# VHH binders against Probable tetraacyldisaccharide 4'-kinase, mitochondrial (LPXK), part 42

Target 1, 363 residues: Probable tetraacyldisaccharide 4'-kinase, mitochondrial (LPXK), of Arabidopsis thaliana (Mouse-ear cress) (q8lea0)
Amino acid sequence: IASSLYGVALQIRRSLYRYSLLQKHRLPVPVISVGNLSWGGNGKTPMVEYISQFLVDSGLTPLILTRGYAGGDEVKMLERHLRGGPVKIGVGANRAATAALFLDKYGCVDSSSLRSFFDLHERAQVWTISEKIGCIILDDGMQHWSLSRDLEIVMLNGLNPWGNGHLMPHGPLREPLLALERADVAVVHHVDLITKQSLRDIENMIQGFKKSIPIFYSKMVPKYLFDVKNARSHVALEALRCASVLCVSAIGSADAFVKSIEMTGAHYVDRLDFSDHHLFEAEDVETMSRRAKGLEHKSNCKPIIVVTEKDYDRDPEILKCLDSYTVLVLCSELQITPILETDVDSFNYTLMKALAAKFYVSS
Below, E stands for the ipSAE of ESMFold2; O stands for the ipSAE of OpenDDE; V2 stands for 0.75 times the mean of E and O plus 0.25 times the DockQ between their complexes.

## First folded at step 21 (VHH; framework vhh_7d4b_2)

Design p04 (from m03 with A33S; at its last look DockQ between E and O 0.68; V2 from the best seeds 0.62)
Fold by ESMFold2, look of step 21:
Structure p04 (fold): chain B 363 residues (1-363), chain A 124 residues (1-124)
Amino acid sequence: as target 1 above (363 residues)
Amino acid sequence: QVQLVESGGGVVQPGRSLRLSCAASGFTFSDYSMAWYRQAPGKQRELVALISSGGDWINYADSVKGRFTISRDNSKNTMYLQMNSLKPEDTAVYYCARVKVWETSGKYRVFDYWGQGTQVTVSS
């Protein structure tokens, strides 16, 4: 019943915005929204990082806006990965007010310069623009309708895109599937872990809501690990080869994580799955220790415990309490997966084209 | 009306501890990051610590790292500052502040409400 009432409330809010009863805030720089329709495992935060790095590499400074309310793991990961570069990460309860204050503080790239930049996306030598904000990225922005957006990207978990088709709390959906009509780009995440038939079914459903929507594909690619006791460490994936591994996670995509570890060449892979966003407590550490000891007894070798970056960022210190075992954090990156004509170059072009359109009159 | 009320100040000897509290009312406390500031006589206010709305992102001034611990209890609408190993240079009026926006780099912060302050004096 709560799901049905929530769905009606969303429709009313959408209708109010359609009829201009609630004012939308417009910003002087392009605004990208990255969001999702369902709970967990859809690649949202890795996509925010990808877009941020792409813009920086192209010579434009992005501002990422987040609430900072959601337990902090996504902000910690973004800060760790983006530290040392020009990306700004702003936190505030009111996204429009936060944007305005940051634009006042740092300045924004003027409209003429932005128009020129997006017409010539090969411009990489405008270092005088590096401090001024040239683009805003709304993390989890599908639900923030008070800001005008120039590009809306929806991430879908290829392993479980729709759940039962209901809004929370009865299912994994965060907004009705009709909201896909607002999306400008759809990205099917974990495409390497699903069948061709499943992918076609997802594509057909997306196109049933918006036939013209470009669909892109992504996956997570493991890169390295680090030891929880030394976040500066760099451990090659080969350290897991021929090892006994206990995968511990509290994420929405636990199957994808475990499969990634299995593909490293580990001989024995066990798993301990917690609910998404679970905050580890002392009793959980004891459970991990007991499970690891059991695996050690079966295999006659000391297992390696592997966690995700999200689990690490929720509480880096609690995992250090497993001092009798090696605990490693798997670091992965989002990769745009080439399928037919849809590759990284076409994705990046689509982004730049959509952002350039902010400066043109549509007929 | 937004109100921030500090308490827990006092006079203590060097090396001792104090625990400050900031009781918040008039707004949804769990939506906002919070901070402690201090001002010694004749000095500017300086940031002591900042804590995110969920409690999981924390920044400290270099002068207090390892000695002070900021925390919050969103169910009680209260923020805390545990001050250990107090030094005479920690003597100041300590203010609770509500954070309107902050940047993760620490380069930019905006505060919109302040408490009246509580005096902490570290002296023999």
Scores: ipSAE 0.630, ipTM 0.856, lowest interface PAE 0.9, mean pLDDT 82
Fold by OpenDDE, look of step 21:
Structure p04 (fold): chain B 363 residues (1-363), chain A 124 residues (1-124)
Amino acid sequence: as target 1 above (363 residues)
Amino acid sequence: QVQLVESGGGVVQPGRSLRLSCAASGFTFSDYSMAWYRQAPGKQRELVALISSGGDWINYADSVKGRFTISRDNSKNTMYLQMNSLKPEDTAVYYCARVKVWETSGKYRVFDYWGQGTQVTVSS
């Protein structure tokens, strides 16, 4: 019943916007929305990061907008990853208002300049980046209807793309599957963790809703580690080579995490799994210590404790209580995975083309 | 109408603890980041702590790190400030504020509503 009501509410809201009873705000710069159909593990935030970096590399300063609810960990991660760069991250309940304030504060690239940018980009010419905002990225924007979007990206968790097919709270779906019709691009995340058959099934489902929608694929790739005592540190993955490692996680995909650690060349790998989203307590720290000590005896070397960014961002301080051990956080990034005729270049091209369409007729 | 009401202030000796509360009404509390500010006599109002809407992101002023804890209960529409190891320098009027917008870098913050404030006095 609750799920039904939620669905009805969504439909009503959509209808209100559709019939222009509620105004959609148009912004002077391109707006990219990155959303998902279900909760958890969809790669939404990593995709936002990817797009942000891509835009920066291309010469446009992006503004990321997030509500800041139920996504705090992701925001922390984004902030950490993008720290020191030109990317701005705005947090506010009203994304339209937030956007307006940031645009007022920092300015925006004018339409003529943006047109020039896209023209130059098409010719592979360099654009000088400015502090002015050139693009807005809505994190978790699919549910936010108040802003007009130039590109709607939907992330699908390859491991659980559809959940049980029901809307919240009965199911994990935040949006009905029909919402795929609003998407301009679909990205199947964790493609490396699913079977070919599963992938085909997902593709077929997507195409069933929107036949012409481009489908891309992504995965998470470990890049480096940092010490919990210094979040700005950079520790190479090679540091785990030939080491004893205790993998500690409270995430849904613990197996993938452990596998990534194994792939670093660690000699001994043990694991301590907690429930998804578990907040570590003092007793857990003791458990970690005991487990680490046990591993030390087995491997005859002091183990490194490795946690995920999500675990770290939930409570950075609790992990520092493991003062007898080196505790590292594994940092990963989203990678567009080449499958069939798609790759990172085609994905980037699709993004740019969609953004450019705002300013001139796309070829 | 948006309302923020602070409580829990008082006079305490150095080293003691105090817990402030901010009761919010008139808006969806869980949608907004909240902050504690304080203003000492003759000084400018300064940020004490900020907490995101979900409570996942927290920022403290350096002067209160390790001593103060900001938290919130969205089910109760209340934000808290646990102040431990209080010092005379902590004496101020403490204000609850609704954060309209903030930048994660901390360079930009906009507040749209404030409470009336609660006096905290730390003295021997």
Scores: ipSAE 0.561, ipTM 0.824, lowest interface PAE 0.6, mean pLDDT 89
ESMFold2 (binder alone), look of step 21: mean pLDDT 82; pTM 0.821

Design p05 (from m03 with A35S; at its last look DockQ between E and O 0.89; V2 from the best seeds 0.66)
Fold by OpenDDE, look of step 21:
Structure p05 (fold): chain B 363 residues (1-363), chain A 124 residues (1-124)
Amino acid sequence: as target 1 above (363 residues)
Amino acid sequence: QVQLVESGGGVVQPGRSLRLSCAASGFTFSDYAMSWYRQAPGKQRELVALISSGGDWINYADSVKGRFTISRDNSKNTMYLQMNSLKPEDTAVYYCARVKVWETSGKYRVFDYWGQGTQVTVSS
């Protein structure tokens, strides 16, 4: 009943916007929305990061807009990853209002300049980046209807793309599957963790809703580590080489995490799995310590404790209580994975083309 | 109507502790970051601490780091400021403020509602 009500509410809201009963705000710069159909592990925030970096590299300053609720961990991750760069991250309940304020504060690239940018980009010429906002990225924007979008990206978790097919609270779906019709691009995340058959099934499902939708593929790749005592530190993955490692996580994909650690060349790998989204308590720290001590005896070396960014961002301070051990956080990035005729270049091209369409008649 | 009501202020000796509360009403509390400000006599209002809507992101003024703890209970629509090891320099009117918009870098913040304030006096 609750799921039904939720669905009805979504439909009503959508209808209100569709019939222009609620006004959609148009912004002077391109707007990219990155959303997902279900909760958790969809790669939404990593994709936002990827797109942000891509735009920066291309010469446009992006503004990321996030509500700041239910995604706090991701925001922390984004801030940490993008710190020191030109990317701006705005947090506010009303994304339209937030956008307006930031545009007023920092300015925006004018339409003529944006047109020039896209023209130059097509000719592989360099654009000088400015502090002015050139593009807005909506994190978790699929549910936010108040802003007009130039590109709608939907992330699908390859491990659980559809959940049980039910909307919240009976299922993990935040949007009905029909919402795929609104998407301009679909990205299947964690493609490295699913079977070919599963992938085909997902593709077929997507195409069933929208036959012409481009489908891309992504995965998470370990990049570096940092010490919990210094979030600004950079520790190379090689630091785990030949080390004893205790993998500690409270995430849904613990196996993937452990596998990534194994791939670093660690000699001994142990694991301590907690339930997804578990908040570590003092007792858990004790458990970690005991487990680490046990590993020390087995491996005859002091182990390194490794946690995920999600685990770290939930409570950074609790992990510092492991003062007898080196505790590192594994940082990963999203990578567009080449499959069939798709790759990072084609993905980037698709993005740019969609953004340019705001200023040009789509060819 | 948006309302923010501070409580818990008082007169304390140096080294003592106080706990301030800010009761929020008239809006969805869990959707907004919240902050504590203070204004000492003859000084400008300054940020003490900021907490994101979910409580995951916290920022403190350097002057209060390690001594003050900001927290919130969204189920109670209340924000707290635990003030330990109070100093005379902490004497001020403390204000609760709703954060309309903030930038993660801390370079930009917009506040739209303020409480009436609660007096905190630290004196021997």
Scores: ipSAE 0.514, ipTM 0.779, lowest interface PAE 0.6, mean pLDDT 88
Fold by ESMFold2, look of step 21:
Structure p05 (fold): chain B 363 residues (1-363), chain A 124 residues (1-124)
Amino acid sequence: as target 1 above (363 residues)
Amino acid sequence: QVQLVESGGGVVQPGRSLRLSCAASGFTFSDYAMSWYRQAPGKQRELVALISSGGDWINYADSVKGRFTISRDNSKNTMYLQMNSLKPEDTAVYYCARVKVWETSGKYRVFDYWGQGTQVTVSS
């Protein structure tokens, strides 16, 4: 009975937003929300990066807004990936205030210029219209109701799409599942790691909440490595070909990481798995060195130690203590996985059409 | 009301250490990045260190890097500054401040609340 009252309270709160009893902030530039239904592994941050890079390549300067709460490793990763470009990453507890302050500081592209930009982009002409902020991306924005959004993208972890499977107060997923009705696009992440039946099950569940929602698919694709002693270094994946590699990770999907390394053509691959979210300590560095020495003896080659981006970003400095071995960080990027030849173009087109639509209706 | 109360300042000899504390109340401490600023006599306030709400993102001024350590305990609503190898040039009033917004590049920061400050004097 208490659970029923809690569910009703959530519905009333959402209804108050719908009937505009609580004023939502509208911004003068397009706003994309990238969110997830549950904790963990759903590709949210890689998608924010994908959209950011696509917008930059299209000639718009994005502002990414995040709270920086507890997920500092994801903010560190975004900063590391996007540094040197025009993307701005703003952090603040109040997203509307953060947006307003950044738009005041850096300027925003006016609506007439944005309309002209979208008209030119439709003709496949691309040019940077301004260094001012032209679009805002809300990192983890689905669970925050204070800003009006022009596009809602929901990310689902194909390996565990519903998280712990419990609703509030019977589980943490009740309100996010109903929020699928607001989603404009759903993306199933890690589709390369699940069966066709699992994918169909996920699609059926999504369609149970919104029948006509476009569903896209994504995966993480290894792209390059960098040396822990120089985060700006760029090492091609081909450097692992015919090498002896020790994979070290503290993530939930270590098998996927090791498989990615095996696919590079490494001669010998060994692994050292820690518990998910484990923070490396000095004793762990000693263990890594010991395992590398063992692999060196077995393979008669000095091995390369490879870690994940998450392991690096948790504590970049501890890994620099491995002086006697090269330690590389595997960097991966999100790709939209085509089921049909045109799926990538269709996602990008959907994105641009949604942003452009903000400017075609006048009152 | 938002309150920030610094403590732990004092007079110390060069090469010694001090630990400053900032007790926060009147807001959800774990939602906000926090910072230490200092102002020496005749100089403008300068950022000493900034720490993100979760504690994972930390920036230091070049002049204190390697000597000072910022930290926070969100369960106690408290931020700390461990100041080692103190020099006479570290003499200043040290303020804790709540960060309203910050840019990861370091090019833009806005603060909305400050403490009254605590005096640190490094003198032989």
Scores: ipSAE 0.643, ipTM 0.860, lowest interface PAE 0.9, mean pLDDT 82
ESMFold2 (binder alone), look of step 21: mean pLDDT 83; pTM 0.841

## First folded at step 22 (VHH; framework vhh_7d4b_2)

Design r01 (from p01 with A35S; at its last look DockQ between E and O 0.82; V2 from the best seeds 0.65)
Fold by OpenDDE, look of step 22:
Structure r01 (fold): chain B 363 residues (1-363), chain A 124 residues (1-124)
Amino acid sequence: as target 1 above (363 residues)
Amino acid sequence: QVQLVESGGGVVQPGRSLRLSCAASGFTFSDYAMSWYRQAPGKQRELVAFISSGGDWINYADSVKGRFTISRDNSKNTMYLQMNSLKPEDTAVYYCARVKVWETSGKYRVFDYWGQGTQVTVSS
């Protein structure tokens, strides 16, 4: 019943926007929406990060917009990853209003300059980055209808792309599968963790809703670690080589996390799994310590405790209570994976082309 | 209508504690970051503490770090400010403010609604 109500409400809202009963705000810069159909593990935030960095590398300053409630940890992660760079992260319930304020504060690249940018980019010429906002990225944008979008990206969790087929709260779906019709690009995430058959099934499903939609593929790749005592530190993955490691996590995909640690060449790997989104308490720290001590006995070396970024961002301080052990946070990034004649270049091209279209149609 | 109502202010001696509350109504409280401000006589209004919508992002003015604790209960539509080890320089009218927009990398914050304030006086 609750799921039905949610669905109805969603449909009503969509209808109101579809029939222009509610006004969509158009912004002077391109708007990219990154969304998902279901909760959890879809790679949405990592994709936002990727796109942001890509735009910066291309010479455009992006503004990330997020509502901030469900994304507190994610926002922290983004901020940490993008710290010191030109990327702006705006938080507010009304993303249109947030955008407006940031545009007023920082300015925006004018249309003529944006046209020039896209023209130069097409010619592989260098563009000097401006401090002015050149693009807006909506984090979790699919459910936010108040802003006009130039590119809609839908992230799909390859491990569970459709959930149980039900909307919240009965299922993990936030949007009906029909929402794929609104997507300009689909990205199957965790492609390295699914079978070829599963991937084909996902593709077929996507194409069933939108035959011509470009499908890309992504995965998370461990990049480095940092010490919980120093979030700005960089510890190479090789530090885990031949080490005893206790994997501690409170995430939905603990297996993937553990596997990633194993792949670093760790000698002994143990794991302590907590419920997804569990907030660590003092008792949990004791449990971690005991488990680590046990591992120490088995391996005859002091183990390194490794947690995920999500775990860290929930409560950075609690992890520091493990003062007898080295506690590291595994940092991963999204990587576009080449599959079926797609790759990072084709993905990037698709992004740029979509963004450029806004300015060429209006002229 | 959006309303913010502060309470818990009063007169206390140095070293004592007070707990301020801000009751919010007229909007979805859990969707908005909130802040405490204070204004002392003859001084400009200054930020005391900030808390994100979910409480995951918190920061304090340097002058109150370690002494004040900002928190919120979204189920009660209420924000709190636990003020410990109060000093005479903490004397001010304390205001609750709804944060419309905030930037993570900086100190940029935009507020759209304010309470009427509650007086806190710290004197021997």
Scores: ipSAE 0.499, ipTM 0.790, lowest interface PAE 0.7, mean pLDDT 89
Fold by ESMFold2, look of step 22:
Structure r01 (fold): chain B 363 residues (1-363), chain A 124 residues (1-124)
Amino acid sequence: as target 1 above (363 residues)
Amino acid sequence: QVQLVESGGGVVQPGRSLRLSCAASGFTFSDYAMSWYRQAPGKQRELVAFISSGGDWINYADSVKGRFTISRDNSKNTMYLQMNSLKPEDTAVYYCARVKVWETSGKYRVFDYWGQGTQVTVSS
C-alpha cells in the first residue's frame, strides 16, 4: 500500500523536474527573432539592421545577438552601418548566457517605460535615447534557441526559397516547415528579381504550410556610395549618372548588382565578376586596373570602379591600393516593397503591435 | 573538459622573434573567439591580442601593434602569436584565453577559460 503511494509520488516529482528543465528562458524585454528558410541571399542581416534602426528612431535601444560564425563580413557590415549609434551587437556561442550578460552589463528598460513606449496615445512622446537595452534581436538560424521569442520573422530568398529545390515530403530537412510553423510573419526577399508567377507560387506554398501567416515583401535598394579611402564619405548615386563604371564583385548576385548600377544612368557599364566569397588579392587589384584602363580607352572617360559592401568588408584595405582610380562602395538598404495592401507602414505597425503584446496582453 | 595549453616561450635577445601556440581541446574551437594576455612581474594581466572565431576580427594592444600578429587554424584547434621585434618590456607570462561573450564595439568582453601560461623572457 505504502509502496504504491511512493511510486505515484516519484512519478509526479519526475514530471515536475522534466517540465522545469524544458522551459525556455524568458527575458524582461521584447525579443524579436529573424530567421530564414535557406542559406544566404534571404535578406536576414539587412532585416536585422532595418528593425534595429526603426527601434532606435522610435527611441528604443536594441541589442543584436549574432553567432558571427558563418560570415564575418555581414557582422562587419552591421557594425559599420550602426556604429556611432546606441545599438549593441553581442557575440557568443550561448545566446541565453550572452543575453543575460549584456542585460546585466547595460541594464534593461523598465517594464513601465516599455508600456509607455508602446501605448498608442503616448507613442508620439519624445525621450532621450537610453543606454539601457529595450529590445533584443536574434539572428536566428535553422535550429531552436533556448530563449523565448515575442515575434518570429522568417525571411525567404525569392530567388531560391526552398533551399536548392527540396520539398518537405521527400526532403532531408524539416527546418523550413518548422520555421514557418513558428513564424508570426514571412518576408519574401528579392521580390524585384522574380516573376509575378514565381512570387505567387512562393505565396501559395507558404500558405499551404500556414494559411493565415502575414506575408511581406522586400528588396535591396541602392542609397549612396562611399570612397574606400574614406568610409565616412557620402557620395550621391547621381555621381554615377553619365559616368563610365566598372562593376567589381565577388557575390552570388552579381547580375543584380550590375543592374543596380545601370539604373543610375551610367553611360558605360562594364563588369568584372569573381566567384562568390572570393577574397581579393594583389593580382586581382592589377586585373581591376587593367580592365579599368580598357574601359577608359573605350569610353574616353576616366572610369569609376564600384564594389559591393560585402566585398569591401571582407578586406577594406586591399581596395585602397588601387591608386589610379576612384573606388566607391555601393551601399544598399532593405526596403519593404508595397504589394497590394502591404507596405512599410503596415510592416512597422505589425512590428510594434507584436512587441506591445508583451505588455498589453489583455487588450 | 576545456583545456588550453600554451607553448613556444623561451629566452631571446632583443629584436628577435618568437612564435607562441595555444592548443585547444574539449570544446568546438571554431565556435569561440580567443585572446592572448600577458602578465609581467609586478604588473596586472593585460590584453595583447584578440581574434574572432572566424579570424576576421582582430585587435591588438597599442604596445604590440605592428610587431605582433595573432592568427588561428581552426582545422588544428590552435591559436598563434607571432612576436617580432621583441623588447625587454615584452617579458611576461603569456596566457591564451577563451572568450565567452564579446561586443563588436570592443566595450565589453567576458572570458571563461585560461591556459597556464608560457614564459617569454627578452634579455641578453
Scores: ipSAE 0.677, ipTM 0.874, lowest interface PAE 0.7, mean pLDDT 81
ESMFold2 (binder alone), look of step 22: mean pLDDT 85; pTM 0.851

